# VHH binders against Type II restriction enzyme MwoI (mwoIR): the designs that were tried, part 43

Target 1, 363 residues: Type II restriction enzyme MwoI (mwoIR), of Methanothermobacter wolfeii (Methanobacterium wolfei) (o59646)
Amino acid sequence: MKNPKFTENQKEIEKEEFEFLQKLNFIIKESLELFNTNLKNSMKFINYITLPIIMASIESKSFNPFSEIIEKHIAFILNSKMNSLGYKFLPLGYSSDLTYENDNSIIHIDIKTANLENPSDFKDTVPLGINQSSYPGVLDCKIRGKNIKADCKKIKVYPNIPTTYNNKLTITNALLFIYPDYKEIIDEIREDYIAIRELISINLKDILTPIEGSLEEFLNYKPSNEKKRLEPILDNIVRGYFIHDKLRHEFSENVEKDLEEFEKKIIGIAKKLKEREIKPVAILSISIPNGELAPHYDDEIVSGKSWGSSFRYHYKKSGNSVFKGLDNKASRAVFLHINKEYLPVLKKYFDPITVYELTEKRL
Key: E = the ipSAE of ESMFold2; O = the ipSAE of OpenDDE; V2 = 0.75 times the mean of E and O plus 0.25 times the DockQ between their complexes.

## First folded at step 22 (VHH; framework vhh_7mjh_2)

Design cc4 (from aa5 with S56T; at its last look DockQ between E and O 0.59; V2 from the best seeds 0.00; counts 0 for: pae E 2.2 > 2)
Fold by OpenDDE, look of step 22:
Structure cc4 (fold): chain B 363 residues (1-363), chain A 120 residues (1-120)
Amino acid sequence: as target 1 above (363 residues)
Amino acid sequence: EVQLVESGGGLVQPGGSLRLSCAASGFTFSDYYMHWVRQAPGKGLEWIGRISTSGTTSYAPSLKSLVTISRDNSKNTLYLQMNSLRAEDTATYYCVRRSEPDYWTYFRHWGQGTTVTVSS
């Protein structure tokens, strides 16, 4: 389709995006130290969530429990700063982490966290739900890179976020924080936890009392919609042991000894976590195109891993100038912060690296 | 029918070593995690450890330094090597398989057990 003439509204969208970028840059620069995750200072109750973190780490899901913690921490900081700048918080109930309004726009901020060891999460694309963008996406008939069926057709997915709220423009920003790998701390104790689960599992008949039927039937029962049954039970029992003294008497002496040893290890891990300071490797601002900018960015919207429910915005990793206008289409992603110690590693994924300062600087 | 047969138990002196074997039949042995469990006289069941299909092992913390689990899929055999045996290691040792190969399910299949007695 012939590049439609740029409308005044489209220009206004870019203007608002750029203005927000400037504000965001200010916030990030001003608050850079706050994004350092000193779990001792930032997460005062890390000792109470260490075990849940360990538990969550065993799940086959791409879920990083530390990422979740970091994300919440970031959200907290951003919320405070946004408010200080006069942005009004809007509880719109979308999948965006934070939503604000100013005089001209409704701003959606989706906080993204990535591990440096998982470049697929940050090097080329950022994942978006259909409820996180106002831009219609084209989804391929692929799940995890494989075609669902031979006759499957691409579909256009319309987002739940409108391009405008009344007279205000929708601005969507993915704020990406790249952190170094820190899973090794959890990996250290994961095997021990697995052992504890096994240890408890063999004694479940002594701990659990069925309300209906036999315990054995219960434990062997697999609902059609569930892949696993015992894991949640075991997790709850283990957690309960450490939270509730009442459960301790349910275990045999040998199991108790092993649990005590495990507890010591948990305490040790918690200590390690408290002592560790995690700094962002890099922070990127990614402006997700407003739907009114279509079709200018259609080729940059790609299918997500979950067909029908998500898409990805492909922000080019190279040749990046930010917001020179629709006539000079440029990357909508820019670095707001880079830890220079990681510059060689980052250059493997980004070339060039464009940092937004007062002016754009290429590194 | 799933069958597990333990062997190798007997009388051993303190400080001695013993290797137990479990012969598996009636299922695809290589597809399952296998476990060792023991029960001392008058005591409850104690999980010793397990070995995955890929050969990865996990042990009870208290026994980790004392035991080694291995498997030979070509022989459908599970092994438990025990070193530096103590009186408290006196127990009946069982080879155990869970209901499903890839999921956390209840222990369904048990051998008859082999008895180990550690005594001077």
Scores: ipSAE 0.361, ipTM 0.739, lowest interface PAE 1.4, mean pLDDT 82
Fold by ESMFold2, look of step 22:
Structure cc4 (fold): chain B 363 residues (1-363), chain A 120 residues (1-120)
Amino acid sequence: as target 1 above (363 residues)
Amino acid sequence: EVQLVESGGGLVQPGGSLRLSCAASGFTFSDYYMHWVRQAPGKGLEWIGRISTSGTTSYAPSLKSLVTISRDNSKNTLYLQMNSLRAEDTATYYCVRRSEPDYWTYFRHWGQGTTVTVSS
């Protein structure tokens, strides 16, 4: 196949992307102790957030219950350090929430968390939403397991993020935090939480008396694009009972006993979450190619599971993905942190492993 | 007209087993989660468990080792198998369905119930 050359503009884009990657890597690497300290401080309050974590886990099937805490601590570090380098926080809609600007660039940083037991979320690839890339993704129009296909070479998956903003270059990065699996801890109480919601639901007439109309009509009401009223009412009662010590003794004795047993299980889960280390298995820093670099990364940036609404960047599709237009061929994906306890399993998924140091080296 | 009719209740000795059935009609049975609920005399309603459209079950934790819920969509029938019965399992047992499929909605449709008495 024909190998198009990088233009001088494309080489300059890659220089800017590489320079920013080095700045980001330095900031995060220097801040790891502060990040760990901040996480430990947050964990002092785990007893207060365990029930909200359990309740949220039903809707999202999330395997990292601390994703938001991690994101907020990293955002704190970045907001401070980026300002010292002349970047200002720039909140936009339809962009990464960690967006910054200086005179020359608009920076997008996306924080990703991945469960060690789900390698499709981290092994040689990173999933991206349409607000997390400026590179049009190749749309492969085949149906898996069928002899049906179309030639979609004229159509790409087009992101919301432009390649420039008012002549400022768009630079897009991901920080990928790989964590141990928390699924077993959350799963052991998931069924109990479902049972508690059902128990409250069947006994709602004990605490809700209709004034006009039926209780069914009231609870089945659905505002536009929202859940039926019953569902948020159940969640509200759970918060009232277990967080605010309300509605105690409003249910029959046998119902109260079951609620109290669930309360004991919440305490046990909080203990298990606290005992499980909230330390990443690994942290990867990834430079996502700007869309003006097309077609040089077309083999690496392709449609995701939501076909026209998401992407995957395969940063290691044919070996380590590099800054293809730079002579140094530096890696676009580097490890900032590795927990040595997990190194054998990490080498199962990554070989070689490129580590950021004062001089880059492989483990 | 939605109908749910329980059967199989009766007198059983402690430690015994019993199988309850619920005949469903007037709706597309296979589209709905189905539930078993019981009420002992003078006590609040107790949720026993549910079974999804594909046969996946969830149970009250205190009853999980004692009960099994199953369904036969070809016969529009819901089942509750109860083992190691105790005096505290004496109750009226109800087959119950929510107002709508695939939503958390009010438990609108109830059978008349079948009474289980666990006594020597």
Scores: ipSAE 0.544, ipTM 0.887, lowest interface PAE 2.2, mean pLDDT 85
ESMFold2 (binder alone), look of step 22: mean pLDDT 82; pTM 0.823

Design cc5 (from aa5 with D102N; at its last look DockQ between E and O 0.56; V2 from the best seeds 0.00; counts 0 for: pae E 2.5 > 2, framework grips)
Fold by OpenDDE, look of step 22:
Structure cc5 (fold): chain B 363 residues (1-363), chain A 120 residues (1-120)
Amino acid sequence: as target 1 above (363 residues)
Amino acid sequence: EVQLVESGGGLVQPGGSLRLSCAASGFTFSDYYMHWVRQAPGKGLEWIGRISTSGSTSYAPSLKSLVTISRDNSKNTLYLQMNSLRAEDTATYYCVRRSEPNYWTYFRHWGQGTTVTVSS
């Protein structure tokens, strides 16, 4: 398609994007230390959430509990800083983590967290829900990279976020935080947790009281829409043990002993997490094109893992460079922070690495 | 019919070692996680450990240093190696299979058990 002439509105959108980038850069540089996961900052309540984190980690879901925690912490910090800069928070109810209003734009910030060991999350593309962007995406007939149907047609899907709110432009930014791997900490305790589940499972008949029917029947029952039943029950019992003293008396002496030992391990893990103080490896600002920019960026939108509900912005298609606008089409992603210790690793995935400073710096 | 038959139990002195075996039949042994459980006289059931289909093991924290579980799929046999036996290890030991392969289900299939007595 012939590169459509830039409209005045398109230029204005990019102007707002760039201005916001500058603000983000300021915020990130000023608040860099706040994004560390330590007791003083994000890890204040780690003692209470360690077990739930472990529990969730054993689920075959793409869910990373630590990522969730970090994400919320980031949101908290950003919200504080955004407010200090005069941005008004808007609870619009979209899937974006934060939404703000200034004089000219409605700004959506989608906080992304990635583990350095999972390059698919940050290497070339960033995932976006269809309700996180104003950009109409083209979705392929693929689920998890496989074709759903031979005759399936690509579709254009319009998101829930409009390109404008009244007279204000929609600006969408994905703020990507790459953290180092912390899997080893989780793996260490995971085996113990599994053991605890087994310990409890063998004694469930002594712990649970059925309201009706037999306990055995209950435990063996599988609803038609559920594949697993026992795990949630066990998880709740384990949590209950730590929350409710009354439940502790329902276990045999041997089981209680093992649970106590497990508790000590949990405390130990929490301590390790507090002491480790995980720092971001890198922070990237990714400007998601507004829907009005579609003629210029259509080839950068790719299908997500979930057909019909998500897409990915291929922010590195034109290379990694500082945001320069429509006249100099380049990557809309730029590094705001890099831990230099990880530069060799990052270079495996990003070449070149462009950091936004007062001037563009290539590393 | 699913059948589990434990063997190898007996009298052993404190500090001794013992290897228990469980012969499985009536199902595809390699498709199931297998467990060892014990019951001491007058006490409840105690989970010892399990071995996955891939051979990964998990043990009760209190017993981790004392026991090793292994399996030979070619022989449909589960093993429990116990070292440094104590009086408190006196119990009937059971080989156990869950109801479904590779899923968390209630323990359904039990052997008859083999009795281990640790005494001087």
Scores: ipSAE 0.161, ipTM 0.619, lowest interface PAE 1.9, mean pLDDT 79
Fold by ESMFold2, look of step 22:
Structure cc5 (fold): chain B 363 residues (1-363), chain A 120 residues (1-120)
Amino acid sequence: as target 1 above (363 residues)
Amino acid sequence: EVQLVESGGGLVQPGGSLRLSCAASGFTFSDYYMHWVRQAPGKGLEWIGRISTSGSTSYAPSLKSLVTISRDNSKNTLYLQMNSLRAEDTATYYCVRRSEPNYWTYFRHWGQGTTVTVSS
């Protein structure tokens, strides 16, 4: 089979994508010291947020509150830098975390996070929704384990993002932040938290007396589509007691002793979270091919599990994904940061690891 | 009507072991988390632990190494095994169930309790 030749337009698209990737890499790399300093400063206050993190993580399975903190902070830094360089922020950027306009392009940047303990979300691949790419995904029309197959050469997974907005080129990038999984630390205190809620629950009569009706009927009341009143009341009492020093000495002495022992355990968890540090294990910058580059990336951009509503970009399929139409063979996926403490673990997933370096300039 | 009846309490020497039972009737026992709670004289209620419908347990941290909760769904019976008993374990022990299965609801159903006394 003869590989299709890149058209002159396709080469120009890749030139624009490469040039933006270089600008984005410079902006992010130059901002890393500020990013790390701000995260370090936040650790001064870990004692104040540890209980909220525990409560949120237990209520929402697989919840990782650090991923949202990281994403918000990176978005703040990036918006500040991009705006100062004259890029216009578009707050109605459909289908992306951050959308910018310059003279020739509409730029989409999506911030992705992955837990180091879940390699399917980061190893040689990045998940994409239909709202996060302009490149049609190749559809695998087989039923696994059966001799049933359709010819799907005429259809693909079509994304919502166009290849151009009027005459402005669509450029799409992902910033992939790999971070430690904190679930092990949270799980360490999960049983203790359950026990404290149970303890408060059986002793509620010490602090909650119904004026009319039964305590059971009051606590079991369920507003439409809501949890029973007991659950948010327990969460409220936990916050009042441990964050605000309210309700102290309203329970029997033995109950108060158990509540105070749990408080000591919260402090211990806070120390473990501080030791782990809230910072990325690695940061990967990825240029996602524009849809006008089809079919050159068909082997790399394929349907996800939903066939019609998701894709994956395999940025390291067959060893490495590059700007295939450019002579420089530059990588579309570049490491901007590696936490060296995690290098042995990262080497299990990536080898070699080459990090973009900001060249220091002396004036 | 829901009924919970504890048994197996009595006098035991320090360092000894004791197994409490709770006979359940009037409901589908296998659908509910079951709890053990105790109260020493003059003190507030102490939650000992619970066992889920699948047999998964959670315990008060101070008691975790000293107690084991189990259930036999074929006999509608809940058990509490206590080891290395101390005078501090002297209390009335209750078998307890919430109002509804698998939800944070009021502790509606209590047994009458069985008294454990740890003394030489």
Scores: ipSAE 0.501, ipTM 0.871, lowest interface PAE 2.5, mean pLDDT 83
ESMFold2 (binder alone), look of step 22: mean pLDDT 82; pTM 0.830

Design cc6 (from aa5 with D31N S56Q; at its last look DockQ between E and O 0.52; V2 from the best seeds 0.00; counts 0 for: pae E 2.5 > 2)
Fold by ESMFold2, look of step 22:
Structure cc6 (fold): chain B 363 residues (1-363), chain A 120 residues (1-120)
Amino acid sequence: as target 1 above (363 residues)
Amino acid sequence: EVQLVESGGGLVQPGGSLRLSCAASGFTFSNYYMHWVRQAPGKGLEWIGRISTSGQTSYAPSLKSLVTISRDNSKNTLYLQMNSLRAEDTATYYCVRRSEPDYWTYFRHWGQGTTVTVSS
């Protein structure tokens, strides 16, 4: 027999995964208006939080300053609704964003973000860390460009999440939020922020006088293995000046002028962020196969370039990703939301686009 | 002993160009970020820019289109090219290094400065 059949246990697993996917999709879809309202209300404060976002940004990275806000709102929605369905929040989790349990299941939900301009993060596949799946991935044992390989048939990429926990079935899902790229905005302000830190650093003697020893000795002190004292002092001065309106007029006039020009830049960045659609372009809901379903998804869950430290779920591999053991062949990955203004761009990466339609049923 | 010696200053016409040099000795020059700083009379210190060990530069935004910092590690020399000079560029220009090579530390090492005067 060429094609192994699903066992009855495997069919039951897929039934449970499908049932949960429907519950999750209903919860998120029903809650989209509340999510949008809360996000809109948060944007009223963008001017006042833009500097903290700039200070936290990572050099040379794509940047969406609101991914954490969205994760918090989704967590709020899920925690509220999951409790009404008899699920309890389980804070321990294997670094999953959200973990729940009831009498029969342990639920892991990871909230993922992807940049629309980097399609490898979302097109037909989703990256998985070893703490985001229970399905062992196929390990690629070839060395590229060489006739050197190992026989890896006996080993897989083994994730941290077990297929069952305390006699409860493990169910894993991802919610993928696709966003516009903001790299150009971050690149614009990064050099200005560096310049402001240097400007303050060179002028510290105007505002900081040591009682004993030299200013050098004070600023070069390293209280731990993290940073010299100068860096946290610079960050503190930046917060004091721009957030708390402190230290104004303590520097020379030309220094104050440069600080005020940076303040104008912060306001301009906040305006650009507000004008660029910060809402997700699309929301994709994904049921990740449980590891007991091996080998049925081996072609879809494969090691990436990291050689066993991560893998990817190809939810569009071999056609549409479906619950292979169920008669209805329902999709494991569906869109819950699409911003119509971005539909032409999304059609470059998805054709056809399958959208979940809300059904009227009791939960 | 760390030594930094600037040269190339002088009187220049508005719109002109000038190249400043900083000869470094007493340390492994290629291991350090190097900085240019200036001070006009009666004003606070102004950071012009820096150059990393790999040659990556950062500049004050107001000066970015007017200056270029470069280094020649074989000659232990830091350079500042200034173009389209204006009266407001009149200042003493300093070559500056931090205490330690890879940390945000105090600016301990300064050259004596070279004076640039932009005047018709």
Scores: ipSAE 0.478, ipTM 0.869, lowest interface PAE 2.5, mean pLDDT 81
Fold by OpenDDE, look of step 22:
Structure cc6 (fold): chain B 363 residues (1-363), chain A 120 residues (1-120)
Amino acid sequence: as target 1 above (363 residues)
Amino acid sequence: EVQLVESGGGLVQPGGSLRLSCAASGFTFSNYYMHWVRQAPGKGLEWIGRISTSGQTSYAPSLKSLVTISRDNSKNTLYLQMNSLRAEDTATYYCVRRSEPDYWTYFRHWGQGTTVTVSS
């Protein structure tokens, strides 16, 4: 597409993006230590959520058990800092984690967490839902990397976030936190949990009380749209065992002994988690193009894993250039923080690494 | 029809070892997780362990050091190796399969069981 002349509005958008970047950089640098998640200090009740974390980890091999905790922690810190800088919080019902208002813009912050061991989440692209950006995306007819049909055509998907809110510009930022892999802690106990599920599973008839129909019918029933039947039930029973004393008496002696042993292990894991300090490997600011900038950034929007529901912003297409705006197609992604200990690893995925300081430095 | 037939049970002295077998037929054996379960006289069912389609095993914590589960897909056979047997290991042992190939479905298919008696 012929390099469309930059409109005044487009320039204004980039100006706002850049200003926000500066503010964000300030916040991140000032609050860098706060983003170190000491679970002991940040989560007083880690003991109560250890089991749920274990449970959640079984659903996906790529699941970062700390991702949700980290995201909430980050959101809390950012909200505090944004408010201190005079940004007004807007409780908009979009998929952005945080939304703020200033005099000229509505700012959407989407907090992203990635595991260093899963480079697909951060090396080239950042995932976006259609409700996370004002930019219209082009989606291929692929689901999980496979073509849906032979004659599948690319489609343009319009997000539900407008390019403007009345007279204010939409600014969307993906704030990406890359963390080390801490899965080993959960992996240690995951197999034990699986065993516990099996132990309980074999005795479900003795534990459950039917309200309607027979237990046999219930347990054998498989809804047509469901692949798994027992997993949620088992999870609830296991969790309930640790929460409700009444449930403990319904298990056989041998199962109870195993559950007690498992409880001890959970306590041990919780202690390990409390002692674990989680520090980000790197923090990246990624400015998601406003829809008004579509003529300039169309090639940077790529299909997501879910056709029709998500797309990805390919922020590396610009060659890791300094964020200089429309005049010089510059990278819209920049490092705000790098743990130097991980620099060799990061260089495998980022070359060069551009850190935003008073002057951008290439590492 | 799904059929599971356990064998190898018998009388064994304390400290002895025993290997049980389960012959499977009527389904694609290699596509299913297989389980061992036992029931002692007058007691409830006790899950022993399972083996996945890939050969990954999981055991009850109390039995982990005492048992080994393996499978031979070419023979449609499931095995349970038990070592250092105790009186408390006296039970009927069952080969069990869930209803579906997926991991979390109800246990539907049971063998007739094989009885193991540990006694001096």
Scores: ipSAE 0.540, ipTM 0.843, lowest interface PAE 0.9, mean pLDDT 83
ESMFold2 (binder alone), look of step 22: mean pLDDT 82; pTM 0.818

